VHH binders against Transcription termination factor MTEF1, chloroplastic (MTERF1). Designs and how they scored, part 9

Target 1, 262 residues: Transcription termination factor MTEF1, chloroplastic (MTERF1), of Arabidopsis thaliana (Mouse-ear cress) (q84x53)
Amino acid sequence: AGETSDTGILFREKLIYLQDLNVDPHKALRVNPSLRSAPISSVVSVETLLSSTGLSRPAVGRILDMFPDLLTSDPESEILPVLRFLSNEISISEQDIPKSISRCPRLLISSVDYQLRPALTFLKTLGFVGRDTITSRNTVLLVSNVERTLIPKIEYLEEGLGFTREEVAKMVVRSPALLTYSVDNNLVPKVEFFIEEMRGDVKELKRFPQYFSFSLERKIKPRHRLLKEHGILMPLSEMLKVSDGQFNHWLLELRLRSAERR
Short names: E, the ipSAE of ESMFold2; O, the ipSAE of OpenDDE; V2, 0.75 times the mean of E and O plus 0.25 times the DockQ between their complexes.

## First folded at step 1 (VHH)

Design z3 (framework vhh_7zox_3)
Fold by ESMFold2-Fast, scan of step 1:
Structure z3 (fold): chain B 262 residues (1-262), chain A 120 residues (1-120)
Amino acid sequence: as target 1 above (262 residues)
Amino acid sequence: DVQLVESGGGLVQPGGSLRLSCVASGFTFSDYAMGWVRQAPGKGLEWVSDISSGGDTGYADSVKGRFAISRDNAKNTLYLQMNRLKPEDTAVYYCAKGDFEYYSDELDYAGQGTQVTVSS
């Protein structure tokens, strides 16, 4: 008795509970004002459900600190459907659920009906089916807005490279990370370097879309400059897929093969 | 140095069976996904099957229900049990280490292969 009438005491108990989870109470209340009136049992039920997946208490705390809206979520109607979607529609094993959530906590605040399933449906139209289906490695694609994020990236690759939708779809299936990259900060600079400095044929990017996964400044530019300095041409996959040690060994072997020293 | 050695190929009649083996060395076998890819004369590499470090398996539609992949981590050995073989299964079969989810036609490493010929 008195639990709803002693609002000051109940509020302070919530603050202590959040601090014990290493959640910033001031930040949480600023981001989620409804937390002020939510019963502590609600917060505890969210923590209990997340912990039941195998997440450690510190990991749960980090997730709740990152997304304070979860603190007032209904576990049965808002969180559990996400966990069931991952298990039943994506077929992620019980053991991998904690890793999937830790890698992409945004899954937990994403609507199954309005975000995750529509994104999965869209990704399936691109070819993420059968062997290339969505797994625990690429669930990050499910939290991207189809209209505002995914489609504009595909359209850039179509128009920027002169490819058809079908050709771009095959590229993103081969390199799903393409859909996570910034057009302005990643795709455009790498396309410009490939065309203008490397004098590359854009058809090679269809065969090796993983090109966009490599650092422009730390890998692409330095390796291209070394090959250009020695008059060596090689496919992007040979150039980029190997470690620095393996690349240097290959470059040395090519130099020994191509050069005749006095 | 990573080394993969395939064996178990040969000539077999349509409807027959073969079991391929691949002995791996130079890396912690149990930590990596392993698989089988094949190449028919004049064609590119075609993914056949893979198995994760945790034992989860995948199969190409053309072989699903006929082939079974397995691994023995204590022996650093990968297997492919091939049943109800068809002439279309004729190819050099390569054991491979790599990320089959993204590199189905390009691999981190593949062995020298073992020839499978299905003909009457």
Scores: ipSAE 0.000, ipTM 0.096, lowest interface PAE 15.7, mean pLDDT 82

Design z4 (framework vhh_7zox_3)
Fold by ESMFold2-Fast, scan of step 1:
Structure z4 (fold): chain B 262 residues (1-262), chain A 120 residues (1-120)
Amino acid sequence: as target 1 above (262 residues)
Amino acid sequence: DVQLVESGGGLVQPGGSLRLSCVASGFTFSDYAMGWVRQAPGKGLEWVSDISSGGDTGYADSVKGRFAISRDNAKNTLYLQMNRLKPEDTAVYYCATDWSEYGLDEYDYAGQGTQVTVSS
């Protein structure tokens, strides 16, 4: 700890360094107050390790802006174990490590022993093995807490829809994004609309679990309303898998055929 | 207001080519990694290709050597050039981005999708 002017200069140098990385200093200090007193060498060592993986400087800055706690992390004990886990236990190629991190920066603040490895073990019990193994594209599944987040989603699909664990596991392997969707904000509203407004058979959701990947307000509701208005019934996959242009053209053709069959 | 609009799909013969486009708005396109995901009839979502903000690309094994992803940051547009198309490439193709800073609850494939049908 130096004199006041020395302490002030070191603090300003950290702020300039963060600004150069496009990290918001106000947000960073609010989220990570220890950053105020941490040496600039701490921030530099974190940036150096992340850059060594192949991440671009803007990508590193974005990650540090999202998770300011990383700015004071010990690279060897807190970050490097995650990178080694991705390479050695998931077998992600070194070329794909930067993509895995860029797509899911939360991997870097996740404990290997208490979060990532338990999640991987759990996901393997659901069927994420062989051809359906975890890859750089779906590492986001590893950062969700098994007991607090993943199991409640599976239980919602089991209990709310009357599916067996085996049936839910098959849905999740076919549509892994299901495990990333919020129960309250995504799953429940889409299930309620499907059952209450669309009068759908929940068994169709086992055949087309991708239903949950479509926007309720921008796609599901508007297309259902158009079909209902014209007295048309169709499977979810036929309803949702075409572009808006193709759907509108198809609907126009049906209207023309209806007029001819009078 | 984040919006992704896919286009360029259609019906093609096996061995044919298509170029898909995705026009993005409502966020700083150049700052985010972008990708394509597809959904074949009766199957789950399959990641097809990704491109980083810096231009680094990746491809699914099923499309390596046939598909090429690219981006035009000046036009806020993502592209997928699809060559030597096979019936197995028949799917709805979605544009994807990571614009949610804290969204662990969903992959946002906010696009409407564009249908690609490969049939003789």
Scores: ipSAE 0.000, ipTM 0.156, lowest interface PAE 14.2, mean pLDDT 81

Design z5 (framework vhh_7zox_3)
Fold by ESMFold2-Fast, scan of step 1:
Structure z5 (fold): chain B 262 residues (1-262), chain A 120 residues (1-120)
Amino acid sequence: as target 1 above (262 residues)
Amino acid sequence: DVQLVESGGGLVQPGGSLRLSCVASGFTFSDYAMGWVRQAPGKGLEWVSDISSGGDTGYADSVKGRFAISRDNAKNTLYLQMNRLKPEDTAVYYCAREGDYLFWDESDYAGQGTQVTVSS
């Protein structure tokens, strides 16, 4: 008489608790079926640990909604090691821990031994040390698999551009976002356009690796077309760093100067 | 200074549509991924959608199939087309730049937001 009724009541209490945290119970149960039988105390212990870092209750709820597997994680063996890694090995200050987690919640589901520490070690070999060290603002680099994600990007830049590992390392330290861009969807199309259509010198990409952060279809191609139509050659940084209004004004001024000399 | 100015909110009936706009200034808009987050009355901040500098989009499960994010880099403007609106979509909607929309803390949002109210 008690068992079936108690199970239903406890399950309902768990659903209410998740809703109070702004966690979608349907999604959470689909992603983490273990929630059906997990005691509510397990969810509370995870929330308590995350809140102790300085994260607001809504922020904790969003993280748990994003990664429902955390709801049944053991705080001491699965979550606390990540927090200790951020404090002790990355040297993120106590005040910046909640910001680091909010910027990259995937840190909490990443293995210290098999993901975070290997990535940090690899990034250090590229030059993320001293003033260029990993901080709360670029911890996203730590959640990328070294062998499947980071190394292939480095190898593409070496092989695609004809650069040495040292030259590529300098590029990624100057523009860390390069390590977050897709090879097939971002790097390859932009390299091909630069070499084939722009007839660019690849050495300029070492000086301006931010080239890869600009939209190919909405910025790079339209601006190149306008420059080509007017027979104008300019550095990538001057071409791309300015707003559309500034670029159009600059182009008009150059056209006027050219006309005056003729 | 980074400025994000949201607009397009209002009162709409369930099943209706609204289009939100966010005009950005003070940074190179095309260099950054942009996103929308919302805060419903009495609830925390919820990520709604984002769009990369290259145009790749992501959506929260609660809005997938109903909302569409887009950007116009020539106008420094981010858009959110909201279709088949539900009372549960009632919230203040905030525009956020890459890095900022990863903060689920209300103090980190740069814009004033735009109020969306879905009511009969």
Scores: ipSAE 0.000, ipTM 0.175, lowest interface PAE 12.5, mean pLDDT 81

Design z6 (framework vhh_7zox_3)
Fold by ESMFold2-Fast, scan of step 1:
Structure z6 (fold): chain B 262 residues (1-262), chain A 119 residues (1-119)
Amino acid sequence: as target 1 above (262 residues)
Amino acid sequence: DVQLVESGGGLVQPGGSLRLSCVASGFTFSSYAMGWVRQAPGKGLEWVSDIYSGGSTGYADSVKGRFAISRDNAKNTLYLQMNRLKPEDTAVYYCAKGRYLPSWGYDYAGQGTQVTVSS
């Protein structure tokens, strides 16, 4: 007898559809109240477009659960422009579109004109062109706001470490993940440890920007402690790139060489 | 059985215009993205334009501002209005039905219609 969106048969059918996709309907309604009055055909149209790219049904469900605002998006005016941008301006092959979306679902809720294209233009000025162009592997860089997120990271590396823009550009092209790391929670603590405890030369960070990809607590600090205890000096790449087994072997070999010379 | 039948190609001088048509049958035309792709002699397939069921359109940079894609869902017909034609537009033009967008590939295409732009 209920005639409201919360108790009607059409609304119940919508809830069942969402549950079948493994989308939490109560969370979705809380995040996107427009879903209450949206026709089920709207939700079906979005799911159909995403599935048509090659995304599996569970993958589509995870995306829609993560970003419930997509459930009431117009596929043609809000989602399709993103897919066209990836295909036509980034030149991602059709087989890699599902991978790009799965790796970075936030692409689907990002404005092409106000976010993705400005980010691409900025990244090109840093050197993401030619063989270093944006691919399905690093589209995550496109969803970062240029003014609020990307520029402050570049400025920290320039001003905080005394690097030129050209030097910073080379670092981020070599290690694109640098642009995804928090300045306060990742970059600053690792720089402070490198300079203050390791007594490192900042120039080595330009040669090995991958330093910032390693865990400070689980890898950098423990390995430095072992090297310090044995009076051994090792380049960052030798210290950090190898497995624990390989590091222990190198540490043993270095100790044996030291003992042989005494 | 799916069929796409193109027409409207021909010989035209530079600066001229042509209108291509594609009549579709064997599927629910209104439910699918449709597009045009072309192949110049000795070259690969090049995406030209696409249109989604609701009317959203896309164009290759080489044709943007000169070509206009449209569809008539009641007639199951796709159109391409080509203006200010250049010798570089010489190609066989194919009507394409995509699972998503024709610019990303297509399930099948028609037999094509030849467009030749020369003096």
Scores: ipSAE 0.000, ipTM 0.250, lowest interface PAE 15.8, mean pLDDT 84

Design z7 (framework vhh_7zox_3)
Fold by ESMFold2-Fast, scan of step 1:
Structure z7 (fold): chain B 262 residues (1-262), chain A 119 residues (1-119)
Amino acid sequence: as target 1 above (262 residues)
Amino acid sequence: DVQLVESGGGLVQPGGSLRLSCVASGFTFSSYAMGWVRQAPGKGLEWVSDIYSGGSTGYADSVKGRFAISRDNAKNTLYLQMNRLKPEDTAVYYCARSLFYGKPSYDYAGQGTQVTVSS
């Protein structure tokens, strides 16, 4: 091809282009040093491909700012396979592709062959098929490693709750966010609190797997301790589904009634 | 305005070959993904193949190994080389411009060219 051009002017043009996209040029260059020598046409090609999916310019800029390695990615060999996978294998409609990417930009830096397709195959074995198939709402599940991340979480729920693989699979299909939670930082503390402090029946977690979606420190512990202080036992769903306002109003009424005893 | 003009269709015997061409005008051809879709009599539109500006290609399972899509950006022309044709390949073939790779939504399509595979 041709010789290298005026690098100062071309580099300045790239910085202006990045700033126009609201991409931090200093962060981008620190994370992706190859950006310094990459032609501006490379960056434009990536933006053009992402914009062609229906993503707004500000949305494209946010994605590129989050993952500066994309700025020098080859659109055809690195980005298009992901878009092809979402359209052809997940069957996400054209209009929902932008939503899928916006909700999970990490899809764009994930290998189809080594990450996305193996994850999809595994999720299908758990029951993510038919009406419970993967959609634009839960593509985040596709970016988790099967052997190192997904399987250990399922095995923890089997061992920790005494459930069969089939029972755990039904729980995760009903509450897919379970597969996104940290075992050590989220699942273990919540299971231990439920069994030890709440003295709960694990069958209730099978009926209400949404338990794991509530904050242990801000919702589960405070509400349980207030109920315990008043000698009240209630179903897990009654305890957690109501708004803070509804729960506090009910407790206030209870306290006012108990005050009439004197 | 955007125009896509297909040619190269015709009558061919099973096992034969045809090469379809599509001449594009009214837009920057090299900036768009292009594809071929077909419609058999009484049936809906079926995606056949697509190609990005840099050469990445996709094919429907029914045509993999038999059809080859290509483009000449200097001539604003899209091609579909169709080999080992079968009676079930009989359809009107449309050249389409897509802003999306894979299973493209068409913002523009040509008038189509008839391909008939008959014994």
Scores: ipSAE 0.000, ipTM 0.152, lowest interface PAE 20.8, mean pLDDT 83

Design z8 (framework vhh_7zox_3)
Fold by ESMFold2-Fast, scan of step 1:
Structure z8 (fold): chain B 262 residues (1-262), chain A 119 residues (1-119)
Amino acid sequence: as target 1 above (262 residues)
Amino acid sequence: DVQLVESGGGLVQPGGSLRLSCVASGFTFSSYAMGWVRQAPGKGLEWVSDIYSGGSTGYADSVKGRFAISRDNAKNTLYLQMNRLKPEDTAVYYCAKLRPYWSGTFDYAGQGTQVTVSS
């Protein structure tokens, strides 16, 4: 009402607005062509809603740059359901909503009905309840497809390692990051090294599933080679949880004791 | 302390118009999404309209095209221009400071202003 209808001026104002948010306009228009004709008020409404959660302006800009489809999303029908799901079904406090989103921006482009709620239901069957419930730190699990991503990983641990579903469930609750790792590129190489080179008992993987969170090339292999060189065997947690400095100091002490006992 | 003071209600005939005002204090008005919710006698709260800090607006389907929400950040005031009023619009209208993940929920509401649409 009484506003300029100059399409060229409005489009330039939109580009300036995006640049001010540190959103790449060319990438945004390429990924989301509807942005070309969308009114600036639509973009502002999304930015305003995200900012209202407590996200800083730069954080909002980073999210919108990462997922330009959000720039033309309807806040009430597409974004608010995700925020309400996090607050009401996951019970994340209002203060932790921006943290949850910053750690996993993909939540905002994920369907509550077809992705987030089915994933939550599945995770609850594995034991993510009570003290082990989903929090702002592990909402990344909610954006993984149950049938194509989560179940195959569970099945690998069951069939590949000879574990029961209940045993696997306990492992993933203790180390939720397991569900984010690639079977072929991460889990299999680590299992093979553990069994073949370390001569480990797979029961230890049930006791310390955090094994899979450590770098095979940068931590597991180097530390194992040092221990093997000196004929030392130890539990995975003692081997892997300490800093490089602590490990080197500990190894030096063990070498000194070994030398004294000869 | 958050305070929201509504005014501008009254008795009006069907097809008539009213402009509601809400003066806010106790918070940084320009930084918050604001809205109007209403409650008809014996009914629950119904979201009517909202306006985000950036100026983006939303409306309930029942009022879309008839009501216009606006804000004056310099005066810490929220407005609702109500046109082509219907008997079904009869309700107490509350100014609301919206919660971050708003969807029919508000952080605080004022005492309300009565709107009666009758022949």
Scores: ipSAE 0.000, ipTM 0.151, lowest interface PAE 14.9, mean pLDDT 84

## First folded at step 4 (VHH)

Design d3a (from d3 with T28D Y52S; framework vhh_8dlx_2; at its last look DockQ between E and O 0.02; V2 from the best seeds 0.00; counts 0 for: sugar tag NIS H50, pae E 13.4 > 2, placed apart)
Fold by OpenDDE, look of step 4:
Structure d3a (fold): chain B 262 residues (1-262), chain A 121 residues (1-121)
Amino acid sequence: as target 1 above (262 residues)
Amino acid sequence: EVQLVESGGGVVQPGRSLRLSCAASGFDFDDYAMHWVRQAPGKGLEWIGNISYSGSTFYNPSLKSLVTISRDDSTNTLYLQMNSLRAEDTAIYYCARDFEGYSDYEWMDVWGKGTLVTVSS
């Protein structure tokens, strides 16, 4: 009778602790059934390790709530290897590790051997080495599936745009966000517009890969239409990097110049 | 810099409506699905719903009748309309970007700082 009462009390204490961390205990128990029998010390040990990276307690709570399996993970064998990977193989600074984790919590539940390292290896082949290595801003690429997600994007850039691997490598290193864009929803429509409507040279996309970071509907199309209506040609970089005000000002100036030449 | 900034939170009485905004910057907002997530005091994260790049919406079944998500791509703004607010809707509300444009809830890679909504009489 005493042992059962003690187990109940301990279980309740664990639930209270989870709530204090802003972890939904019901969700946690549903997603991670092993949590029911796990001692509170297991949860505390995980929190302690994550907090030691510089993560705020609220951030830790969010992460643990997102991935309840972490609550019963072994800090030394399951979490620490990821942290070490980020530090030693990606060379992320201690200050940037919590930022990386906060930005991409999935890192913590990713296998170093089967996901993170293979992704890094692939990314290195694209030129993410040395000064162009993966940073805390791009760690999300490490949790991307190489075969399903990254390769198709590379293939499109090569085959769709006709660029060499070397050219593509330069593009993605210059603009890593390219690897986060949907082929069908971003790259294809923008390329089609550029080629078909703008009658642009694909080589310009190679030189200005940031083209793909701008809104097709809000920026690219409207500005192109305005330029086209006035018979004005402008490089993509000049067209897109400026504010709306600057663009309008430039357009006016160009119009005036054109009028003076007539 | 890629960032999301929530606004519109505050204290509101039960039964009232509230509209939250999320301002996006530093990325092509049009190409990404966006999520709303909330965290009540002492509770975990609760997924509210998302909106795709094309405007299709998906909601938590438990909240579907109470919330509407929309977006204005011309202003890079995500919205959460909440109706008939209850005390249990008190929470910090977060907007988040969906990695690769559209994915499951667990593929959020950019978060705002959140805005507090307090429902009290």
Scores: ipSAE 0.172, ipTM 0.629, lowest interface PAE 2.3, mean pLDDT 89
Fold by ESMFold2, look of step 4:
Formats: structure tokens, sequence, C-alpha cells
Structure d3a (fold): chain B 262 residues (1-262), chain A 121 residues (1-121)
């Protein structure tokens, strides 16, 4: 009793604490006004829980700066359930928990009951089970809304590419990053370019879904234009999975082979 | 269940040739690029080269004239042919499956246990 968390010595102590963590105190107060009245012990308890997972202090600071609402979260009722979900339901090892959190800090502000578990349940119906289960590397899929995000991406791959639901599920399990791409800003433009300009066979996208990971403007279009100029046909993997130096080397070799055969 | 098993290692004399095999199981082998990597005693990993699912190869420039990588998708087998072996080629040889994310094939997600090649003398 007698503590004034906003204007007194205790408030200044809280700001200094945040600054030592590399959390921007002005941003944190703007995003999370409740921080003004929160005792510093509550803020410290959040760092204590996150550090106990094995996160470094700089990593904790980055997470709290990214999501300042965590600074006033109750560790036991709001953060620990996420950690238990990752360890018990996803079965991520103790040593991999901090890696998963560092890759996707949004997990910590996601409801287990209304977001993470429903996403996991849906992903299991696609085949994310057994050897193909969710790992610390792809927990980002769990923060995607099933009906607003995951299903529309699957439906686009099904309808836009003409694949069965079974084929799309297999593609996504093999290449989970497909569920992270924007339909409007990534999938549509790349499919349109592949079909309309490259005159590609859609089945090649099934064999090489990594196509969608490459920049349309910086890699796909420039390499396609070079191949078209020289009348060269090349599988997408040969065209795209190599550096610019390797691609230019292969292009030269293919041109030499073409000239030798004439 | 995804497994890679190397075989064909052993003791060979300098100047001889040797072919290593890598048997793949538990995944659609013909959809993946594959790599060979080696580790000489007391040294770090050295990338030898890769082969795409369509058969295109790329090699470590220092080894290009000495090795050939091939694949047989009907038997799910990756091969490494090594010619004119030297004592410095003594190493454990690993096959590895390319990471299915981006094209940075230094990202390899499945490795075999390796097969030892010893070039004596």
Amino acid sequence: as target 1 above (262 residues)
Amino acid sequence: EVQLVESGGGVVQPGRSLRLSCAASGFDFDDYAMHWVRQAPGKGLEWIGNISYSGSTFYNPSLKSLVTISRDDSTNTLYLQMNSLRAEDTAIYYCARDFEGYSDYEWMDVWGKGTLVTVSS
C-alpha cells in the first residue's frame, strides 16, 4: 500500500526496467495503457516466466516490445496455458520451446481454446500427423484462423489449380509454407503468370510448390524472360532453386549444348 | 520413417574409383533434390554437390572433375561416383534430402548416418 504506479518513484522504476530490457516505454504505454497502473512485480513476473523457458534476455525484450500487452498479462492464467499447449499437445521438447516462441511470438497472445487448438485440429485433418506433425519450425500455422485464412488458401489451391482436396492436402503437408502465402498478393499473381505467360503445366506446381516462395518480379519474371529469349525449356526447380550465378552458368551450358547439336 | 541409408564405403587404394549408394525410404524420392556431403577426420562438413528431381547437377567447384552424382527414381537410390581417389578423400560421406522450403539447399532436413571411405597410403 502507498504505491502510486503512474507518477511516482515506482513508475520511473518501471520505465527504467523496460528500457534495460530494450522495450520502448513510450510505445509500450501507448499500446498498453494498463501498464501505467500495473505494479512492477507483475511486469517482472512475465519476464521471469519467459526466461524460464530458456529465452535469452534480449529475446524476451524483443518479444515484449513486439507485444506490449504481454507486460500486464497474468503469467499463470494467460501465458502458461500456451506453454503447456506447446509442450503437451504439440509435444515440442523443452529445448525447442524457446525456438518456437522466437520464430512466432504471436503464439503467446493467442487463445489456446479459440485459436491454437482449433487450428491444430484442422491441420490434423489435412495430414499433419505422425511424421508430418506440427513442429517448432511451423507453429506459425497455428496462429492462422481456420475459416478466414487456412480454408480460403486451401480452396484457392483446389479451385485455382484444379486439384482434388486430397492432392492439395498432400501438397500442403509436404510444403507447409503454402498456407502462409497471401492468396491475392502471392498465389493469384504467380499462378496467372505461370499459366498465361509461361504456358506452364499446372501439374508442375504440384511437384514444385516452392515456386510460390520466389519473388515474381525479382526472380521468376527475369529468368523466364531470359529462357524465352533463347528458346530454352527448363523445369521450375532448375530455373528457380539456384543462385543467379548458377542460373547464368546453366543457361550458358544449355546454349552451348544447343549450338553443338545444330 | 523418412530414412536415408548410405552404403558402398570401405578401404580403397589411391587412384581407384568407388561408387556410393544412398537408399531412400518413407518419402516421395522423385519429388526431392538430394545432396552429398562429406566430413574428413578433424575437419568440418564439405558440400560435394546436389541433383535436382529432374536430374540437373551442381558440384563444389574444387571437386567437379572428380565426382558424378546420379539418381534412379525407380529404385529410390542416389549415387555418388568418385574417381582417382586420393588420401585427402578419406571421409565419412553423407547423403541428405534438400529442405522443402526455399532454394537454399544448404538447408537439409534429413541426413543419413554416413558411410566411411578410407583411402590408404
Scores: ipSAE 0.000, ipTM 0.201, lowest interface PAE 13.4, mean pLDDT 84
ESMFold2 (binder alone), look of step 4: mean pLDDT 83; pTM 0.839

